# Ledger of designs, part 4: miniprotein binders against q9k998

Target 1, 230 residues: q9k998
Amino acid sequence: MAKEPLIRVLLIEDDPMVQEVNRMFVEKLSGFTIVGTTATGEEGMVKTRELQPDLILLDIFMPKQDGLSFIKQIREQYIDVDIIAVTAANDTKTIKTLLRYGVMDYLVKPFTFERLKAALTQYEEMFRKMQKEAELSQDSLDEMIKQKQAQANMDDLPKGLHAHTLQQVIERLEELDEPKSAEEIGRDVGLARVTVRRYLNYLESVGQVEMDLTYGSIGRPIQTYKLKQG

## First folded at step 2 (miniprotein)

Design B2v2
Fold by ESMFold2-Fast, scan of step 2:
Structure B2v2 (fold): chain B 230 residues (1-230), chain A 85 residues (1-85)
Amino acid sequence: as target 1 above (230 residues)
Amino acid sequence: SPELLEIARQLFDIIKALEDIQKRAESGDPEAQDAVKELIAKILELMLALREAKNGDPEAIKEAEKAIQKLKEALDRLKQIMDEN
């Protein structure tokens, strides 16, 4: 076992079976322990004050209230606790809001033990830095959350889309000085037009890419794509 | 649906039994520890799929029933490994 103090985790999750699986996954990691579980944000608020956890693993989609409301309440009450959020795959508005509220990370359902382990391992590194240093910059936290958002989006793809190919398309879009057609982007990354258009349509559907219409020399509109900036 | 709820109940029982085995494995056989890791990952995937499944799809329910049966068999094999010495 780790000789340093265990990171104390509170689990807020309305489904008792999901609670048990997450508890098992967390406790499988030598650096962590579950100090409590609750089914509601109201109980979670009480337990946060009572148990003073280091980290809350929070389900965003609970009946009667959402986890976003819980995060707002924690902030309004000036409770200094780290939060990792668990959310649905295609809720981009919620993800952007979570980034603004400074959650440590987020997990997109469905996720595997290895994905949860990666998130908690990264959190443990941040926890150790906070213990040794007087201050941890907000910029560092924002970059970590941004990196996890990109990884989670790649892990949660529709059938027929592959993470490595999606990354190639995103990298090409990041290099563009101006919007380009699916044919042009496909040529640049070595993919057929129909294949790259599938990835561009996905990225547009999740709000990462916007499509514009431009006119070619023949007077017919051409669909072009560019990465949305935050 | 009653069928989906029954599958979830059986999965919950499997998870509880696995927790007991996991505690034993932590102080024992490394091969058992690896087997526990594999089962936990498969259990999470099935649980999240069941939670998101819409009621009334006979094919989806049947696939979940097959998956739960395979997990029960895997758990029984792990119990045998733990108890054989």
Scores: ipSAE 0.000, ipTM 0.151, lowest interface PAE 16.9, mean pLDDT 69

Design B2v3
Fold by ESMFold2-Fast, scan of step 2:
Structure B2v3 (fold): chain B 230 residues (1-230), chain A 85 residues (1-85)
Amino acid sequence: as target 1 above (230 residues)
Amino acid sequence: SPELQEIVRQLLDIFKALEDIQKRAESGDPEAQDAVKELASKIAELTSALHEAKNGDPEAIKEAEKAIQKLKEALDRLKQIMDEN
C-alpha cells in the first residue's frame, strides 16, 4: 500500500546502546526503514553488498576498525551508497576528511532526535529529487540540464527558500574569516536561526558549504559553516 | 530486552528536552545558558553509564536507569524555572 519507497538504512555501530537509540530514532520517521545493523566494518561491508542500502549511518570511531577506512574501502570499490557519519570527534582534520569523502552529513555523539531528524529530513529531500531525475529519459535529462544552466535564477529551491535570501546568506559566508554557527550568521543577516539553518543545510547539501564542529557544554556540538574553496 | 527498550524511550524524551534548552541557550537566554552548564555533568554521567551498560551488565543497566532519572528530574525542574516567561 506504500505509495513511495522507504529509504533503506543500514546501521554500523559497535555500541549496542547507541545502535538501539539510532534504530529507534530512525524508526520514528515515516520515510525510513532499518534494513540491517552491524557492530563491525567487516560485517558492514558484507551487509552493504547483500542489502544494498540507500544510506549508512556509520560510527567513525569503533574498536578495531576505523570508519574512515571503511568509507575509503567502499569508495575505492565503487560501491554507490550515501553515508551519514556518526562521530565523537571534534577534530577538524577528521571532519575535513569526512567531507572530502562526500558524506551527506555528520552527527556528533551524543546527539538529539531533532538533530538526527534534521539530517534525515534533508537527506530524504535530496533522495527524492535524485529519484525523480533518474526516472527521466536521457533526452528529458539533457533538456532540463540545458534549461537550468541557461536559467540560473530558475533554480527550484526547496519550498520556503527564496533566491534573494539565499544570496544574502552566501554573501555573509563570503565575508567570514572563520566558521560561524547558524545563530551567529542569522544575527548578522537579520534572520532567525531556524530560518538560516534551512539555507545552510541546502548549501551544504549542494556542496557549497562545509560544516565544522565544536563541542558545547551540554554535549551537543555547535555546528559552524563556511564556504567550500573548491 | 524490555529494560533496553524503556531506556531508549526515556532517552528520546530527554534528547528532545536537551535540544530545546540548547536552542534557547544559543539564542542568548541566560536561564538556558545556566541550565546547559548544570546539565553538563549529568550528561557526562549518563554517557559513562550508557557505555558501561552496552554489554548487558545488570548493575550497569541499573546505573544507566538512575542517571536517566537524575537527568529527567533536573530537566523538569529547569524547564519549570525557564517557563516563567
Scores: ipSAE 0.000, ipTM 0.165, lowest interface PAE 19.9, mean pLDDT 71

Design B2v4
Fold by ESMFold2-Fast, scan of step 2:
Structure B2v4 (fold): chain B 230 residues (1-230), chain A 85 residues (1-85)
Amino acid sequence: as target 1 above (230 residues)
Amino acid sequence: SPELWEISRQLYDIMKALEDIQKRAESGDPEAQDAVRELFTKIFELIEALLEAKNGDPEAIKEAEKAIQKLKEALDRLKQIMDEN
């Protein structure tokens, strides 16, 4: 049986009791390991660069350091890390802002182990699909580059984003009659949700795509995407 | 509150003890394994109540104190059952 790599998690949470509860919850799950814990966003940024976690559990309501500012900084620097937000707020404006900056999910305090487990289980499924697809996508890109090595300015894209895949996502968006979720777009182009979300986040950051928030029948918000037309 | 911190610490100790008991239950005692799973569910529900109590509800603090004592008693009973094989 092949060994599965553990997903490396960084906890950023200023409250010691909440930090301990989050630590216990994550450590109860197979497939995850905590690589660090910090009490501030500033320390969290340092540890993110040092430890290169796969996933951050991020408290949005920290004294003197807005978690939203932390997310914005991560995204502006194109640091390849996924974030699940932990918040005391469940209003649509806060949730939409979190999703706009590309968090994978959000948890509203207080939350149960079952709720955290569901979020982490969904993330693990997407993470493993992303690893397989990234490996296959890189092989395909290497072949294309060998055939047309006269291409310049590939370095203009953030690390982890490839021109071929970006083009696939754009072409699919052009075909849409209505906004669709990252999961739906990913299914259509053969990419994991987490992978296609990185491209959608990039396109949104450069003003080519807009995100809207849609509420499903279960009451949880779903983020949908469409091309901006000027 | 100091009471909430104490309860949180006690929950942590109970969780660690349950992990050790679960490893012993791997011997194939299905009743012990079911009891461990039921206790985990109750502990996570208590953690949610504990976080609500942090918001300043004194009645919730009292309920959390009672619940943690009942869980400790249930854990001790389960340990005795496991030790009897």
Scores: ipSAE 0.000, ipTM 0.151, lowest interface PAE 16.2, mean pLDDT 69

Design B2v5
Fold by ESMFold2-Fast, scan of step 2:
Formats: C-alpha cells, sequence, structure tokens
Structure B2v5 (fold): chain B 230 residues (1-230), chain A 85 residues (1-85)
C-alpha cells in the first residue's frame, strides 16, 4: 500500500487527550497520515489553507462552538476538503446542520477505534475510486451516497439502543395521524413504556420527533410524540 | 475540575510513549501488546465517563474518578515496561 498516496488528514480538536488518542487511531491505519493538528477552528482554517488536507476530522463541540461555523465558512469559501464530524448525540440542531453541509460522515462521542476505522475505511474506498476514475456514472454515485447515509443512521446509536427496535418505533410513528404518548406507542409495538421512551427521547434529541406537553384533568403534564415532517 | 485536567495532561505524556510500546507490540512482544490494549481500554472508559460527567450526573463524575484511578495503575505498568527495555 506504500505505492498509493496517503490520505492527508488535519485533526481539529480542543481536548489534548482526545487529540492524541484520535491521532494514534488514524495513524494505525496504513492509508492515512496526520499532516497537522489544531485546537481551534480559527487555527484549523489557517492550516486548511496552508496544508491543503484531503480530510478534516473535526470536533463540533469546542469551547467557542467553532465547529459548525468552521464548516459553514469552508463551504461558503468553496474550499475543496472533505469533513468527518465528531459530535455529541444529544444535539439535534447540530446533526441537521451537518447533513445540510454535506459532511462525509459523523462520529458520536464516545466512539470506539472500530467505528472510526469503519468510517475511514469507507472514506478511503470512495477516495481511491474517485482518484482512479475521471468520471463516475450517476448510478454508481447514487449508490455510494445511499451507503453513506445508511451507515451514519445505524452505526451512531447511543449505548443501549438497538437498530431493529429503533426502526420498529419509527415505522409506528410514520403511521400516526396525531401525537401519542410513549405508553400508547409502546402498546402498538409490543414494548414496555420505559423502553419506548428511551427511543422516543433519542429520536427527539436527533430532531426526527417533536415532543409536546399536554395537561390531563389532574394537572400532571403528559408527553406526546409526533414525527417531524413525516 | 482542575484535578481532572491535570490528570488528562499527564495522559498526554503517556500517549507519546505509546508509539514506542506500539512498535514493540507490532514486532510481536506480548507484554507490549497487553500494555497497549489495557491502556487503550482505560482511555476509552475515561472518555466515556467524561462525556457523561459533562451533563452534571454525580454518578458519572464518580465513574470518571474511577477511570482515572485505573489509568494511574496502567501508567505505572507502562513505566515499568519502558524501564525494563
Amino acid sequence: as target 1 above (230 residues)
Amino acid sequence: SPELFEILRQLLDIAKALEDIQKRAESGDPEAQDAVYELLSKIMELVWALREAKNGDPEAIKEAEKAIQKLKEALDRLKQIMDEN
């Protein structure tokens, strides 16, 4: 593999420990090399222009909240660089914005070496194919995009949530005409209220479901859920 | 917390030593392989605990403290391996 060019990676991460662990993870992969590391988005912009990396591994949740502004600036300036975002699972606005700005993938903290390796391996396959082919057919490009979206949706689930159960809850939500409680949804899908609530809270946190509070006759609020733009 | 950040900065020095230990592990040294795997596992436990602690959960803060304790033990093992050559 030494005869093929290495994918040049810039790491933007404010935490020195996380920065070093991510550096070690990336450098374990034979197809990649770290060309620089920075602790802020401002430094990252300078280094992006200076080093011309192929890929940026970008922490979204830096103290100055520069990650999303960094991506916006890169895209507005038409800088040709791919981004894999590192984010926390509970920020629905961030995830929606990442998808709109066309990041290649995103990793939810805490992630394992295996998850990072999978994301980088998939990126390398795409990178090598684009390097070898001057022009891609529409069908092959569409298939590549579909594979990326499927992996991002399934591999980034928080600990304790399972993809099969999540899909079952989503399918039930798609059939609803009006908002329903976790107990009602759970009854329909054959799951305990507490279990369904965990999945609904996750879906609300990633912006796929909206939660509303309604008051019963006793005054205790009841949480009801509905699919956004469904 | 100042204690947590001080320990995290100490871990940066350890991470630099991992490159040397990793090269030994790649050459087939079982002791180096054990050390790299053990330290990596504990680093991941700390990263997880710190994520939960940022949400203000007192139980997660205790888990972060335990993860730091385990890392100090792994650091001691790593230093012994480096000293023995």
Scores: ipSAE 0.007, ipTM 0.300, lowest interface PAE 9.2, mean pLDDT 71

Design B2v6
Fold by ESMFold2-Fast, scan of step 2:
Structure B2v6 (fold): chain B 230 residues (1-230), chain A 85 residues (1-85)
Amino acid sequence: as target 1 above (230 residues)
Amino acid sequence: SPELLEIARQLWDIIKALEDIQKRAESGDPEAQDAVKELMSKILELATALFEAKNGDPEAIKEAEKAIQKLKEALDRLKQIMDEN
């Protein structure tokens, strides 16, 4: 079975007991690893740069520093890291402020293992979705580049062919589950056979459509067309 | 719940004491080494159970307090055994 990379977690928490409990909870989860633990935001900033964690579990209420100030500094320095806030505050204003700073989630102390597990499981799902979406975005970008190249070729159409009509023919071809003749395609898009054949011949010449020979009931080969799928 | 935080603090004190005992045990008492490992495992089980209980549930808190007291007693016995060897 394929091993996915572990999500690397930095703990920033001034209370040693809360640190140890959080460490124990995270270590029970197979998708995560603790790469460091610090007691102050100042140390946390240093370790964030050194270790480049994926995720920080950040206590908002630490002596001599507000965790909100830490988050602000991280964002101002353009450090790419996700944060789950740990807070004693359960009021809506504090929670909204944390979400506005772009934290991924928040935990209200004291929390259960099940609550932490739920937060980390949701984060893992989001982390994996972000990776998949990035891959899908690259695939979509590649498709868009191909479409732009096709569009540029359409703008350079031979005399007598029009882009809007070519698009109608392409759209019809996209709807087909089997190859169709020029006569059938022409009937569907409201074009004369001779006209639609010109567009089909053009699409074949630029490699977007393949022509196949099929035999009708009278033994004469019929030219049929479909989008080239590779 | 502040009660859960207090229990967690007592658990941390026990963990710190076990680290000191573990370092002493490393040099030559296999029975003490096994006892420390067993106690550490029980501590992790207790910590997990505490944070799996409903936050602020008086019944769960009372059971956790009972469990922490038993761990303190076990730790004191282990310290005595280590000091006698």
Scores: ipSAE 0.000, ipTM 0.153, lowest interface PAE 16.7, mean pLDDT 69

Design C1v0
Fold by ESMFold2-Fast, scan of step 2:
Structure C1v0 (fold): chain B 230 residues (1-230), chain A 85 residues (1-85)
Amino acid sequence: as target 1 above (230 residues)
Amino acid sequence: SPELKELADRIKELAEKLREIADKAKEGDPEAIEKLDRLATLIEFLQSLLDKAREGDPETVQELQKLIEYLQRAIDWLEKEMKNG
């Protein structure tokens, strides 16, 4: 017999569609169960106390109480729950703050099922290890948090971004006479669209790039990017 | 695949409807514009998911169908809100 309990997940997300996407993705995975969903941080706090989830998938950008304030409140009240953050952008300040507060991982929406599965698989490995041990030493937890903080600080960029690649994207943007899509910029610098978009989102978040929403000849919405001159 | 072509066409229809709504909001409400940007991001997510479905995962097809229905409802709701505002 397996004897392993399901990891109990609470979803906190103000957008009903994103809530449903996240619910469907989690429900595709064996080993996890959704114990509740809520649209606000205030309701999320109540449900966290009531349901005692193992893991919260938390939207950072919610009206009233933002997700960062929620995390701070959870930690200050010594509520024993793990958090994976969901964010709309690669905002360096926000990501550094999340890592400082001991978030297990973060997901940039829109994210793929494969990315969420990777995050949850890593979390499951840690969860199962904790169950086999009577208690995780505080030293082990502190070391894991420190390792995540060191990774973010050493890169001086959000997780998964590198300075040499950022420089390539900036140099290409400096050569542009008109706004271009992530796909077009990617072709020019030899990078996949998804990779370039992460760098462009970062540059937008720090005020170096502006994004415009435009429409192609076939009616598809596309995001175009250009360098800000100050 | 006939099924994947139908889903691609539905995503295209949602993108075109979002463009029409965005044109109406162009000089108006900052909150409406922010919501439109979020919906445009979700359409890009659907396009990414469609690419995965083309690689042969049948569960992804069902997931796409549900997400397209939810996005359609969100766009319809936003259009009604803008007409009332």
Scores: ipSAE 0.000, ipTM 0.182, lowest interface PAE 14.7, mean pLDDT 70

Design C1v1
Fold by ESMFold2-Fast, scan of step 2:
Structure C1v1 (fold): chain B 230 residues (1-230), chain A 85 residues (1-85)
Amino acid sequence: as target 1 above (230 residues)
Amino acid sequence: SPELKELADRIKELAEKLREIADKAKEGDPEAIEKLDRLAYIIEWLQSLLDKAREGDPETVQELQKLIELLQRAIDYLEKEMKNG
């Protein structure tokens, strides 16, 4: 079933009652799921690595470890996770620091269910937009990879062979009414016999050209070439 | 709704009980004071959830009842801890 994936939320909150309220509020919203809850920043760091959540709902004011210190560690370690901060403080310094660390939003306690819903709804819109952009980028990469694979037989020429010269030889072979020698083909495309012979040998080795031996009036065999017809 | 009015009255009772406990704890452990402040925040969140329940969401009503029970136990436990201290 091709339903949109649930946004995986890790809750970091030291107070069990606050943790329960936050869990309840998040679980009332479609599109989100709680993948873990922890009471400390230390446990939160472990669970972030273990569970790889999309979003952390983080209490900024916790005993023993400041939530700001947690955010700093996450950013310094280049851990790819979004954070919505939950704080009792509405002072300018704390808010500026949260924004500087690139939190998605912040909630001032006590917040209403409607305020949390607004924050998570806005986050979901951004999450879905980023996901679509990533899918479009991946589709573009997949298309480029397919084009590169299709060109493998042309781009991976042996050392000393050039695509432009190979194309000249192929175009001449397409014009032929009958098999011709390397010397005859060389004259037609303005290349030395030895040079044309190298390209014809390559085309024969990859199954695009067939070579026949014919005998002239002097009794020596002549190698002639033509494109294979499937 | 009679059900929602009963829940509102219960939340009010818990808020009054928490206030009485706080008034008796004027000199106390800083940790106990922090717990009281956090329980007060929970009561405000329960009031916001009650507003959501008034919109007619039956799941919210059931969850609100569970949270009120949990808060009641937390307040009772805190009261016992403070008496035993």
Scores: ipSAE 0.000, ipTM 0.362, lowest interface PAE 10.5, mean pLDDT 74

Design C1v2
Fold by ESMFold2-Fast, scan of step 2:
Structure C1v2 (fold): chain B 230 residues (1-230), chain A 85 residues (1-85)
Amino acid sequence: as target 1 above (230 residues)
Amino acid sequence: SPELKELADRIKELAEKLREIADKAKEGDPEAIEKLDRLALMIELLQAILDKAREGDPETVQELQKIIEFLQRAIDLLEKEMKNG
C-alpha cells in the first residue's frame, strides 16, 4: 500500500513532560509525525527554519519569550507554517490576538485526546485538499468550501475561518490597485500563504473576490485575487 | 484490562503525591507554584491519554508506562528540591 505523506509537526513546549504527552497524542494519529521538539521560542524559530514543518503545536506561555511573540515573529518574517495554539488562558484578549495572527485552532489546557484529534483531523482535511490541488478550478474551490461548511458549527463562516482574520483580508483587498497572489496578500497582512488562501477561497465562493490564473517567468500558473467591482 | 487499571491507579497516586507537595509549598513562591501547576497539568493530560488507551492501540499502553515513570521521577525530584528549600 502506498503511504500518504505525513503532516510534519514541530512541538514548542517548555515542559519536557508536556512535550512527551503531546508527542504521544500526535503520533497516535496515523496522518502525522513529530519532526522535532523545542523548549523555547528562540529555539523553535531556529527549528522552524531548519525543519520546515507543516504545523507547529505552540505553547503560548513560555519563559523568556511567550508564544504570542513567537507567532508575531513567524508572521512578520513571512514563514509559511500553520500554527495550532495551546494555552491555559481562555480570556478574550489572548483569543483575539491568536485570531488576528491566523492560527488554525487553539486548544485550552487541559484538553482531551478527542479535542486534539478533532482539531488535527480538520487541519489534515484542509492540508490535503490544498496540497493536492495546485491548479484550483471552480469545482475544486466549491468542493473545499462545501467541506468546510459541513464541518462548521452554527457560525456563518466555515470552521477554521475567523471573522477578524477575514476582515483583515477584505480590508487589504480593498487597498489593492491590481490583483495579487495569496503569497503577496499574506505578506501584506502578516499571514502564511496557506492561511490567507483559505480566506480568499471562501471570498471567491461567496462572489466577493475573483480569481485569475496568470503565468510567472517559469511558466507555472499562479492564482491572483481581487475584489469584484460592484 | 487489569494493566489499564494499574496505570490509572499509578496516575491517581502521582496526583495525590503532587497535592501533598502543593500543600507544603510556601505562599508567594512563584517558581514553586509554576512547577506545581505544570505537573498538575501533566497529570490531567496523562489521565486524558489513559482514558483513550481503553479504546486505542495497545502500543499506547507501553508509551503511557514510560511517561508515568518519567513523571514519577520528576515529582520525586521536585519533592526533594522543596524539602531542601
Scores: ipSAE 0.000, ipTM 0.222, lowest interface PAE 14.5, mean pLDDT 70

Design C1v3
Fold by ESMFold2-Fast, scan of step 2:
Structure C1v3 (fold): chain B 230 residues (1-230), chain A 85 residues (1-85)
Amino acid sequence: as target 1 above (230 residues)
Amino acid sequence: SPELKELADRIKELAEKLREIADKAKEGDPEAIEKLDHLASTIEALQSAFDKAREGDPETVQELQKFIELLQRVIDQLEKEMKNG
């Protein structure tokens, strides 16, 4: 059994004490791993491209480049990464802006381990749900491929001919000690003469059956059929 | 057909994506290497579906779109597993 993938987290936080607390909190949780830590948004952009994290824990209030500018840059560059914002601000303007930029959640400093755990647990449920949906898509694809392969291994029959009926005709031909007419074969398999003749003509066209002309006492040729030995 | 051109462009994008996965596998991701053989039959099924779609069968066009969507999801998941492995 393959182990489930760990959620790869990048920490972007300028305060060394807050950075270490966040690292300790994340590392206490199963299912998550810290792949990098950086003190600036500029370094954070470099590490995001280099490490391709699943999730960024992002401090909004950093010297030089604030976290809002970082989020805007991520969006403009079409980088596929989820963000949980860490902020000292609880003002409605900042929070509304974060939500408009599509952050997964936000944490207001100072926060407890239990608050961080709740945010990460909720994110993990979403992450695992998305993985399960991808797995179900793969199962559906596998089924379609198997169906296509099974169909490709069947002989492509002309319109109006069915594999089951073709098999009945072949099985009857296998039982014959002598060549038989379409009428005789039709009687044996319970099919109309016209129907059996279509199948026999197909089998002759693909080289599986030989047709012979036999002359009766009245001088009329009769078409008879037998399987080719090979 | 504009619709068939869009499908052809989409198939080309998926082929480029599979090439990227193959290149990463050759550089030392054993999980990706193991899964590449499984993707070969998927590519063949997609190509077969596209050929039938070119004939204008509406049922086959819908089937092709579904294959493209499912293959994209599988590729995205495989890339994610490679990051974590």
Scores: ipSAE 0.000, ipTM 0.317, lowest interface PAE 15.0, mean pLDDT 72

Design C1v4
Fold by ESMFold2-Fast, scan of step 2:
Structure C1v4 (fold): chain B 230 residues (1-230), chain A 85 residues (1-85)
Amino acid sequence: as target 1 above (230 residues)
Amino acid sequence: SPELKELADRIKELAEKLREIADKAKEGDPEAIEKLDLLAEIIEFLQTFLDRAREGDPETVQELQKMIEYLQRSIDWLEKEMKNG
């Protein structure tokens, strides 16, 4: 099977022939599945709630309710779904309105398989990136929980760090009125930059120190450190 | 337009080829028949695009050309698939 979940697509299109063209094009692409098809915005709203699609491929020009009205209703109801708009017009006003409502892309009818593929490929890249960020956030939470459990029963400093030197670095940080670089802190406490960075990295890892990026005169950011105020 | 004439002729050729494939599959696999029906509907849909192109939309002409090329490849693939099946 596929390693990643399929992107679930709802088609809202009043023309049955256009529905089939869109169905064929979407199903030609791996990574996507059509979970439903509707001919009206009203029915599309019902199916959006029932099926909870990831993506709606939405015809803007429908007889009973235009797609702009549908998008407005989705946003007003705080329904979290991505939309790619399908439009017969390429006028600036319509495109501007679609972008203002946060559509992911728009397709001008008639469109080729290659144009639809480009839009869906771009969307898939974004979708996968969002999933990866969510997974990394989950992993970060798991890591923090595990670190807190390890810290609760670990009384030893990492290999190569000494309690006296750690205390010296902490005492210097307590005297600072502004964030300082590892080089400046090392100079103040009589330690080589590489040595003091090891202690600062440890203190950052246990949540006692925060690192910030400060832009210097040359334009490249410099890492600066200060004690986290409780 | 000579270009529109060529596109119309290509759509007609695709429709004729699809009909020949359908004649060979008319009592066969339901999935194959479903795919043939879908392609036939798409060919009919292309006629609406051709009508729009005749109204003087240059972008429609280019998009229609690309869709015809895609369908040609799809029909060719389906024909090979059915012969191998």
Scores: ipSAE 0.000, ipTM 0.150, lowest interface PAE 13.9, mean pLDDT 70

